# VH-VL binders against q96il0: the designs that were tried, part 96

Target 1, 167 residues: q96il0
Amino acid sequence: APERGAERRDTAPSGVSRFCPPRKSCHDWIGPPDKYSNLRPVHFYIPENESPLEQKLRKLRQETQEWNQQFWANQNLTFSKEKEEFIHSRLKTKGLGLRTESGQKATLNAEEMADFYKEFLSKNFQKHMYYNRDWYKRNFAITFFMGKVALERIWNKLKQKQKKRSN
Short names: E, the ipSAE of ESMFold2; O, the ipSAE of OpenDDE; V2, 0.75 times the mean of E and O plus 0.25 times the DockQ between their complexes.

## First folded at step 3 (VH-VL)

Design v3 (framework fv_ebronucimab; at its last look DockQ between E and O 0.02; V2 from the best seeds 0.00; counts 0 for: pae E 11.0 > 2, placed apart)
Fold by ESMFold2, look of step 4:
Structure v3 (fold): chain C 167 residues (1-167), chain A 120 residues (1-120), chain B 111 residues (1-111)
Amino acid sequence: as target 1 above (167 residues)
Amino acid sequence: EVQLVESGGGLVQPGRSLRLSCAASGFTFSSYAMNWVRQAPGKGLEWVSYISGSGGSTSYADSVQGRFTISRDNGKNSLYLQMNSLRAEDTALYFCARDSEYGSWSFDYWGQGTMVTVSS
Amino acid sequence: QSELTQPRSVSGSPGQSVTISCTGTSSNIGAGYDVHWYQQHPGKAPKLLISDNSNRPSGVPDRFSGSKSGNTASLTISGLQAEDEADYYCQSYDSSLDAYVFGTGTDVTVL
């Protein structure tokens, strides 16, 4: 091939999506990119002695990942769908077919496509502003609980050291 | 080995309620979204409801919206379907199905189903 | 419910190839969502047969193959065997319904 790869895909590879985590993993681990969102999921470890605070943090991280995965999967598919609908609508207005004589998908030039990009960005501006706000709220909460868990672990370690010294 | 076992089916009059359960084992239950899928006698598969791994997100088929509630207890590795205002059309074998990992959105493991019969 | 369209039945002799179509709309298969296939023998739970249009899970014979183009997916069974006699369902996601959708189901008979 003359380019890096005409075979490059925007979605996650199909075979990678069937990845299976180890049964007795003691660590969080990262899976392959999701084909729709392009985000790598984290598979969260659940320790035997997980504190209520640690459980709350893990739940919050998982909920945030699920929310983020869904948002970008939906946005990516909506973009593709609306792009094709825009192209088809404009081709019909011009009296053109959906494919050229050679069988290639008919498309619009860059100037014509600029109208689509402007409309899409404008239509979705408020949606992305709400996404950014919620993203910051979730990350603030996660950071807050990470700090609380860190302090809890330090406190428990200090209690164990004081207990050893009493011997 | 991944195992899903449904229970709670039975014979019930129209307008009454049932609660289905699905016991999960052999995988980290809280990491996977779960679904209910039903099959009326002699008919095809119909998706009923979805719940995310954390339980924070749910969705329902139009035919059951407002009547059925999906829930989960990750501490007990259990999935539930609360079925209210049952109708004859809800008569079906109800399957618990594990949603595949991210990127596939398929059902990679199924239980054997529990039968719900709604009749006068 | 919106359903993906499949033929009601398909039949073939042992060793023959059969193909099952699954036709959707611009809000599901046509929107780019993948198609998955399930095999269901009488009295048994469905089993994932093909995922992500063409991926065979471990343990699925290579005589099963899948493809997708436009609004239509296809499952092909080459070298048909008696054990392939079952019901087959396709499945995808529909963005307009915010719902998973199954096909109408196809009964495969081995003559």
Scores: ipSAE 0.005, ipTM 0.597, lowest interface PAE 11.0, mean pLDDT 82
Fold by OpenDDE, look of step 4:
Order: structure tokens, then sequence, then C-alpha cells
Structure v3 (fold): chain C 167 residues (1-167), chain A 120 residues (1-120), chain B 111 residues (1-111)
């Protein structure tokens, strides 16, 4: 019985962006685009007196970022793999080699590639719908917490002003 | 309906390893952070470990730090706890618990638990 | 491990009100982190009873209420019923530990 080679699903390495901001940074840093997701990671600043709401917001933003990075890394990998397979299969069907006479990688024309894109989008439509739904939910939550944090900061500033007037 | 089903518990000797699993259903697994919480016989609840929805962030209680590893497979809707260097004090019912959506930091759904007994 | 402090047991007669306290520190409840409450019947998994200090999830009776002041949270059970006999746990987050923390648990008995 031929040992069905366990297709090592090349899980995109959880590319923890190796971007390290300067230690003395007092603001969020945006790193270079990740090589897998092509998304720019954000390193979130942690204030010395971070409130519980600020911490919740920061963690939610971080988790959402990680979620996005993973989704797009996997999506891009899948896309690249399927694209390559499509090109190879079509070239084979045409009796063409993988390389041109000049030694360049053989490519398909724009019309043939349009078929690939259409099929890929159709195949992944449901996945994209779920992604979009979750993206909106997450961003709504983030925005809500941003509002809460803003209100908290205003309230704290008002309290401090009152205390200064009473002294 | 949201369901969490723990498995992999059993009797083990001190110093051995055990891997727990939690099968999740009824919700978008990758959208929720997950936790392990344990309860020793006749004792209270103790938080053990946390993992974010994507699996990119993890945290551990001091009591298990360096010995336990939490992981997840979102494609299989599964949560795992690799327990190494088990001690008698690790004897407990281990619950899989879902973190409430979007920053509540409460546990809204729990499994029935799987029993781990560490004894010589 | 820093646990939130709860009374070991609380008892009341049917129809009475009982209150369970949950006392934390400056790194958890006192820092402003929310408190959540769980009910656990014997041999059952915990059930979320109160979230975010005072929010009742769907299906939780109105007789359960939560509050928080300073470093102490409270769960009040009004109109105590026989079915309320269970263990109750508070839970919060501790910033010094970067960990979720539970209370020591309270056994509620209906007399």
Amino acid sequence: as target 1 above (167 residues)
Amino acid sequence: EVQLVESGGGLVQPGRSLRLSCAASGFTFSSYAMNWVRQAPGKGLEWVSYISGSGGSTSYADSVQGRFTISRDNGKNSLYLQMNSLRAEDTALYFCARDSEYGSWSFDYWGQGTMVTVSS
Amino acid sequence: QSELTQPRSVSGSPGQSVTISCTGTSSNIGAGYDVHWYQQHPGKAPKLLISDNSNRPSGVPDRFSGSKSGNTASLTISGLQAEDEADYYCQSYDSSLDAYVFGTGTDVTVL
C-alpha cells in the first residue's frame, strides 16, 4: 500500500514580525510589510499608566492584527500555490514547456489568467464573506473601545482640573 | 449551539507528559480566544492558560509556566494543552473555556472537563 | 497565585437575600478591572452568571445582581431559591501577573 505522503500543509509560519521599535518609543510603530501577508504590522505602545480600558483596547487591536496577518498570509500562500498549479496545468495541456526558448518562465496570457482569477474568487467567496463579517465585527468593537478610552481620558482630565481648583 | 468537548485526560505518573484536546463547535472558532481552567478535587477554579483567536498570543499561569504549552488548530476547531513534567499538584479537572467576545475577559462557555490524575 | 478573597460559605432561607463579597488588590479589582461571576453546581461545569461587574447574560434570572466598588465586588442573590445552592466564583484580571484570577469560591446553602 503506497504510503500516502502526508502533505505537509505548509502552514505559513506565524511570522511574528521581527520588527522591534526603539526602546524609548512613546508611540505606535508601523513596521515594513510582512513577507507573507504583505500587511504592515503595528507595534503598539504601552503607556506606563495604562488603564484597564486602554489595555483591553490594545489587546483587542493586537489580536485583530494577528488575525489579519494570519488570514492574509494563508490566503496569499494558497493563491500562489493554486496560481502556479493552474499555470502548469494549462501549459501542459497546450503541450508547452515550463520555460520559453529564451529560458524564461512560461506564462499564460491575460485572458487565461482572467479565468484563473474568476475561478479563484468564486472558490474562495464564502471564505471572504466570513472574513469581511468578522473584520467588521472586530473593527466595530475596536471603535467602541476607542470611544470608551476617549471618554475615560476626558473624565480623568476633568477630575484633575477640579482637584487643582480645590487646592 | 456552542459546544466544547475536552478529551485526553487520564492517570499519569509524575514527570510524564499528557496532551489534552478540546473540540469546539457551533461558532467561528478562530474568532475567539480560548482558555484552559482547572479545578483540583474539592478545590476552587484556577486559570491555566490563554491563547488568542489566531494563536499568535499565549499566556500561562506561573504554576505551569515552562511546563505547559497551549496551542490551537483553527482548521480543525481544536484547542490543545501539552502538559510536560507533570506534578501531583497538576491533578485536576481541566476545562476548556471560551473567552467572551471582544474584550469582556470573561468565560462564556465551558466544556464538561477532562480529569487528569498525576499519581505515583 | 494571587486569588481574590471570598467568604467560604453563605447561607440563607428561601426568599431571603444573600450577598457574596469578592475582595481583590490594587493590581486587579482595585486597578479597575472588571469582575465576572460564575455559578457551579456539584459535578457541573461553571456557568457565567454576571459579566462586566453587573451585566446579566441571557437566561440569568433578575434575582442575580452584581456590583463593584473600590477593590471589592459583590454578588447579590435576592429571593433565594433551592436551585441557587451552588459554589460561586468571582473572576478578574491581574495586571501584575498578566493572568486571569479567580476567587477562592463561596458555597451558598439554602436552609
Scores: ipSAE 0.174, ipTM 0.733, lowest interface PAE 2.6, mean pLDDT 89
Fold by ESMFold2-Fast, scan of step 3:
Structure v3 (fold): chain C 167 residues (1-167), chain A 120 residues (1-120), chain B 111 residues (1-111)
Amino acid sequence: as target 1 above (167 residues)
Amino acid sequence: EVQLVESGGGLVQPGRSLRLSCAASGFTFSSYAMNWVRQAPGKGLEWVSYISGSGGSTSYADSVQGRFTISRDNGKNSLYLQMNSLRAEDTALYFCARDSEYGSWSFDYWGQGTMVTVSS
Amino acid sequence: QSELTQPRSVSGSPGQSVTISCTGTSSNIGAGYDVHWYQQHPGKAPKLLISDNSNRPSGVPDRFSGSKSGNTASLTISGLQAEDEADYYCQSYDSSLDAYVFGTGTDVTVL
């Protein structure tokens, strides 16, 4: 997958980070929810002695996080835009303005909004089906690599114990 | 059926620029990392550049770093390679290649390639 | 850029077995990174033949097998056929270069 150091070595004054881990940790760290996806990003701890298998697992998890965040950010944006378009269209059809007599935004009743939700879910059914399929495949792969890393660590501990006893 | 089709190659003078495209079909494009791999006439394969599925991570071979830029448009199922400051040594058939699924770090599907010739 | 070392050419007769070596360094194969193999017929794109040291993709015959030990990987073609005449490339990842690396390539001739 992505190669280590693939990201630019950008020293340009780039704003403030949305994800700010308190300090270097020996554990993964969880940040606040992303503005667009509403998902919490995970900052992965990178050990100095990371094995190739551990590197592959970490990068697979990072790539899956990026993929998942991109999907939900796009989905949430699409939902919000289409909802506003639907409301505006229905109000225009009724001959009503976008504002009530009190100056508040005009709304549709629950029955009318149900039409939008049914249409949105139906329209996006295949998209969500493919998302669920890929999400399943990615988690299966992550679980498989986690198992391989666990076995590697057990094997290395056994080798170290044998080495110590052989002295 | 997975298909990758490269285009944009041609004859170009040293120091000029060229942009390659790769059109993908038959799979969920945004779920896969993509690569450019080149092959000079009669020579072996050389990896050129990588881009993650989201486009958030990129990397380059030392020989092209600072001159080439990889990008993608997931809405159009398209991969791009912007090649600047071209040299005679960049003459090669350029392949678009898909990273194999989920942590393999191999290339499971390749396009037919587009020929780039850098010559006066 | 550093690349993995393969023999320039190997040859065999139909029905025989040939083995192609792919030798790396401590920053790639020797570090434990997986090795993948590609077959390229003249004028064609490469095709993934073996992934992750020994896995055969769907559609690849059983007569192709891969292995890895230390800093060297091997591709073995048993029951050699005329259509196996092609160039073969190994590929891995190099931690020092932070890059995918290919082998020098091996031309397989069926005599």
Scores: ipSAE 0.548, ipTM 0.810, lowest interface PAE 2.0, mean pLDDT 86
ESMFold2 (binder alone), look of step 4: mean pLDDT 93; pTM 0.953

Design v30 (framework fv_ebronucimab)
Fold by ESMFold2-Fast, scan of step 3:
Structure v30 (fold): chain C 167 residues (1-167), chain A 120 residues (1-120), chain B 111 residues (1-111)
Amino acid sequence: as target 1 above (167 residues)
Amino acid sequence: EVQLVESGGGLVQPGRSLRLSCAASGFTFSSYAMNWVRQAPGKGLEWVSYISGSGGSKSYADSVQGRFTISRDNGKNSLYLQMNSLRAEDTALYFCARDTEYGSWSFDYWGQGTMVTVSS
Amino acid sequence: QSELTQPRSVSGSPGQSVTISCTGTSSNIGAGYDVHWYQQHPGKAPKLLISDNSNRPSGVPDRFSGSKSGNTASLTISGLQAEDEADYYCQSYDSSLDAYVFGTGTDVTVL
């Protein structure tokens, strides 16, 4: 939870230094894709007099966003690094240079790259399984809290109506 | 099974530094926020610091703000507390505690604690 | 930092019922934040006993119950047993501190 976890020194983590909400926004704000995770960050609107249930929902959504951002940033970096290592290793085995006659990066054909993708997926199978399970659990929890917030808002409107009717 | 094991405590002089570690096992460490909670001998529980699952969000009790730094290494399933400018009042058993998943804001698992004694 | 107020000690005889209060302010319990309870036996780590005001984690006997009203939460132990002799702590969240807060703790003695 960015706000609960945030302190004055923790206000600008490296990945979000240029992401800021519009002034006086009454809506959630969606930023540009993060360079590393390729996910769009959401800055959540905080209503005046946010209830504990609303705060818990917002913090859960923010924590889920941070979790997703970290996971995919790390996966994308690992994928890119291992892909380059694979290509270099295969080119070395063939006795080929890393560059073509035209100075472009030497590449492998789709059949050779399929070997890399199969190996990468196999190597990361458990990691992706745990990610998927946690992803579903988080979305279930978010839906549950959204339901609670909706019921709270209905209850508050009913109480408002009661007060307006001389009580 | 979920386990949390603290280490790094010991006797240290006032003004010095100590680094505590917490080794986690039995769960997907990166999916959970973590906390440090301390207990002075014969006293009650005091929350010290929080870190989100990603490590992107951190917070501290006023009593330790500016002196302590919480961090984590998700690749090593480890939580850390860097304690600088230690004072006699920091003497306590330090627990690492897992934030209950998905918005409960309680602590569902605790380690056994590591004792930090700040004395001359 | 701000703490939640608990009685220092509560005592009872085996089979009796005891209740521990946890009193907060408008920035924590009074604001509607959930209250959680922990049991700590001497020399051991705290154990989550009640979460989210009244929910019992698996393995916690139904003798333990929690409730919350206004600024105060209560933990009730019915059918008091010798093994219930321990320290009990409430915990919530304080919006003004942006921090988790613990109660002062209550020593339960079974006489």
Scores: ipSAE 0.490, ipTM 0.778, lowest interface PAE 2.3, mean pLDDT 85

Design v31 (framework fv_ebronucimab)
Fold by ESMFold2-Fast, scan of step 3:
Structure v31 (fold): chain C 167 residues (1-167), chain A 120 residues (1-120), chain B 111 residues (1-111)
Amino acid sequence: as target 1 above (167 residues)
Amino acid sequence: EVQLVESGGGLVQPGRSLRLSCAASGFTFSRYAMNWVRQAPGKGLEWVSYISGSGGSTSYADSVQGRFTISRDNGKNSLYLQMNSLRAEDTALYFCARDTEYGSWSFDYWGQGTMVTVSS
Amino acid sequence: QSELTQPRSVSGSPGQSVTISCTGTSSNIGAGYDVHWYQQHPGKAPKLLISDNSNRPSGVPDRFSGSKSGNTASLTISGLQAEDEADYYCQSYDSSLDAYVFGTGTDVTVL
């Protein structure tokens, strides 16, 4: 039988957002964007009569969501950290403080930030290439299983219709 | 080539703890769910524990639930099994096994195993 | 259920065909979960032989074949060779346990 119990769960052990679905739902639920990954988590509805194929599809989608959340949370954290370090380094080189006269964070212009973006993209080119490859593979696998589930549902519907016509 | 190498096994007294490690190489470790499977001397295979590629989901056989904890460090390409409250029945060769990519729910590569003996 | 039922042993002569059955219940094979097969030589790690009922991984000879019907899966070894002498395990998933389950194992002897 399917698991019954957990009220709340983590999407990742490393402190990525905890997710709490609506009390009772017959459909998948989409939550607010995660603070770190900026992706919306999906809570998957588990029917009592879930087939093995439907369970495989759901678990594949859950694992893909966990993978995607982890990748973007780490990427966004790395980007923010390196961006802040770059800005602080450049402001220090210019002899400027980290805050403006109005108390806001001091920033660099677009021309100065272009150097950072080029460096960051260059350093992360292979990482992003592997992410895109894995993203396509995961979506292909999900589409494949969605097709299998659709065929299963069509077959079951045809079987049910024939049963209704049989004596 | 894909390689999985287990370590950390040994002789341990009942009620004590032991931590197993599995070092993975030759593939993108974070893409694959990982498992621990054990085999008592002269007996068959028994699935012990599962962990998803991200580490976000884990599950355990009823016989080890509450005593064993599976974990992974994707930055170190390493899988772990923390075994607490060990019993004589936990005596077995422990294999690290890779889940086949994307939902086959089979084990396509296995390590050589590390022997855990629980006795006084 | 903690395991799938297999015969303890099967034997055959070189060139003969042998079949190993793997019988489950309504919570695993009978529920429609796929069956996988592993070969284990003495003192060695198991090796994936058949996945998803009938798929042969790269490098597995075509004399190995798998099938599944109802609550039973079968592994057939045609043209039996001395090197096929090993233990064979089936594996599936059990919805009641929410766990992977292995068969009891079958010792194949080539006489």
Scores: ipSAE 0.312, ipTM 0.725, lowest interface PAE 4.1, mean pLDDT 85

Design v32 (framework fv_ebronucimab)
Fold by ESMFold2-Fast, scan of step 3:
Structure v32 (fold): chain C 167 residues (1-167), chain A 120 residues (1-120), chain B 111 residues (1-111)
Amino acid sequence: as target 1 above (167 residues)
Amino acid sequence: EVQLVESGGGLVQPGRSLRLSCAASGFTFSSYAMNWVRQAPGKGLEWVSYISGSGGSTSYADSVQGRFTISRDNGKNSLYLQMNSLRAEDTALYFCARDTEYGSWSFDYWGQGTMVTVSS
Amino acid sequence: QSELTQPRSVSGSPGQSVTISCTGTSSNIGAGYDVHWYQQHPGKAPKLLISYNDNRPSGVPDRFSGSKSGNTASLTISGLQAEDEADYYCQSYDSSLDAYVFGTGTDVTVL
């Protein structure tokens, strides 16, 4: 069946929200959260006179967004799948059905779910550790190049002012 | 230790297809963009294709656009190049090369290459 | 196509200095894009020698240096040694092609 919300035409397993900024936008634009990653995509504005350094920064930010989006989409799908498998397994072991008397999904209490969360975190500890380290490195690089772009823009403005003062 | 090992090269007839693989080890594969670079016998280096770390962005040299497809499987630490409609001019040693993502466009590690010969 | 022009060959004696030029256009080096240099020994894969115009990666001797001005980048090898006999390639990015571009390559011979 069709999903509601034209902006959320996601493709499994990575999932990416379809989004387009308004015509004549001259700024970065943010979209609605992706169904799978729960992250908002950013569509980057490309200046007409983009410098090599500005292009490098933009491409780094775009690639970092893609990397982050894919990681969280995959993690969220894995979590949801394993959570359902755990609940079904525990309910089967206890001789209970998958639905309550009222037709709602049967659930486990907080004490029972604690076992799943502990297992999931332990199983994924190394993966999350590597993610955090790479996320830190990427943000450091982005900040560094943002600083370089800012210095380039200051230099260009100073050169422009010197030209105006001279003639 | 960072290692890149290419495979899948061989002799192939014009108009046919071939798929190259590159196995990566010693680093977090998904954190690095990857490239294919080729070198015809006795000739210089020619950049072929790029893929971002996530696999969401790709680009190609004009000479291979529409014929070659770059892809990756981050779960298997593997890079691929699907080559269709091969021509004699595609004869070359094909290298996979790691891109320095953090503000980059340089290739800091290269594989040994796999030889592709397109001949009838 | 190779978009960056290098001399076909340069030669020198041990202990001398040699310089390899890499000339681009307004869409690559002239636009301000960084230049990287690679060393390739016969039968071997290329090795990154100089990155970002003048940066030496860890393990590269200080006798290798790079510079860039206008449309031209240069690689200088001082104190030339027999082991420096190899092919050298420059590399940049071209905005009009939206592609990485390599130089034509230079064969360095140590006499």
Scores: ipSAE 0.096, ipTM 0.654, lowest interface PAE 5.6, mean pLDDT 84

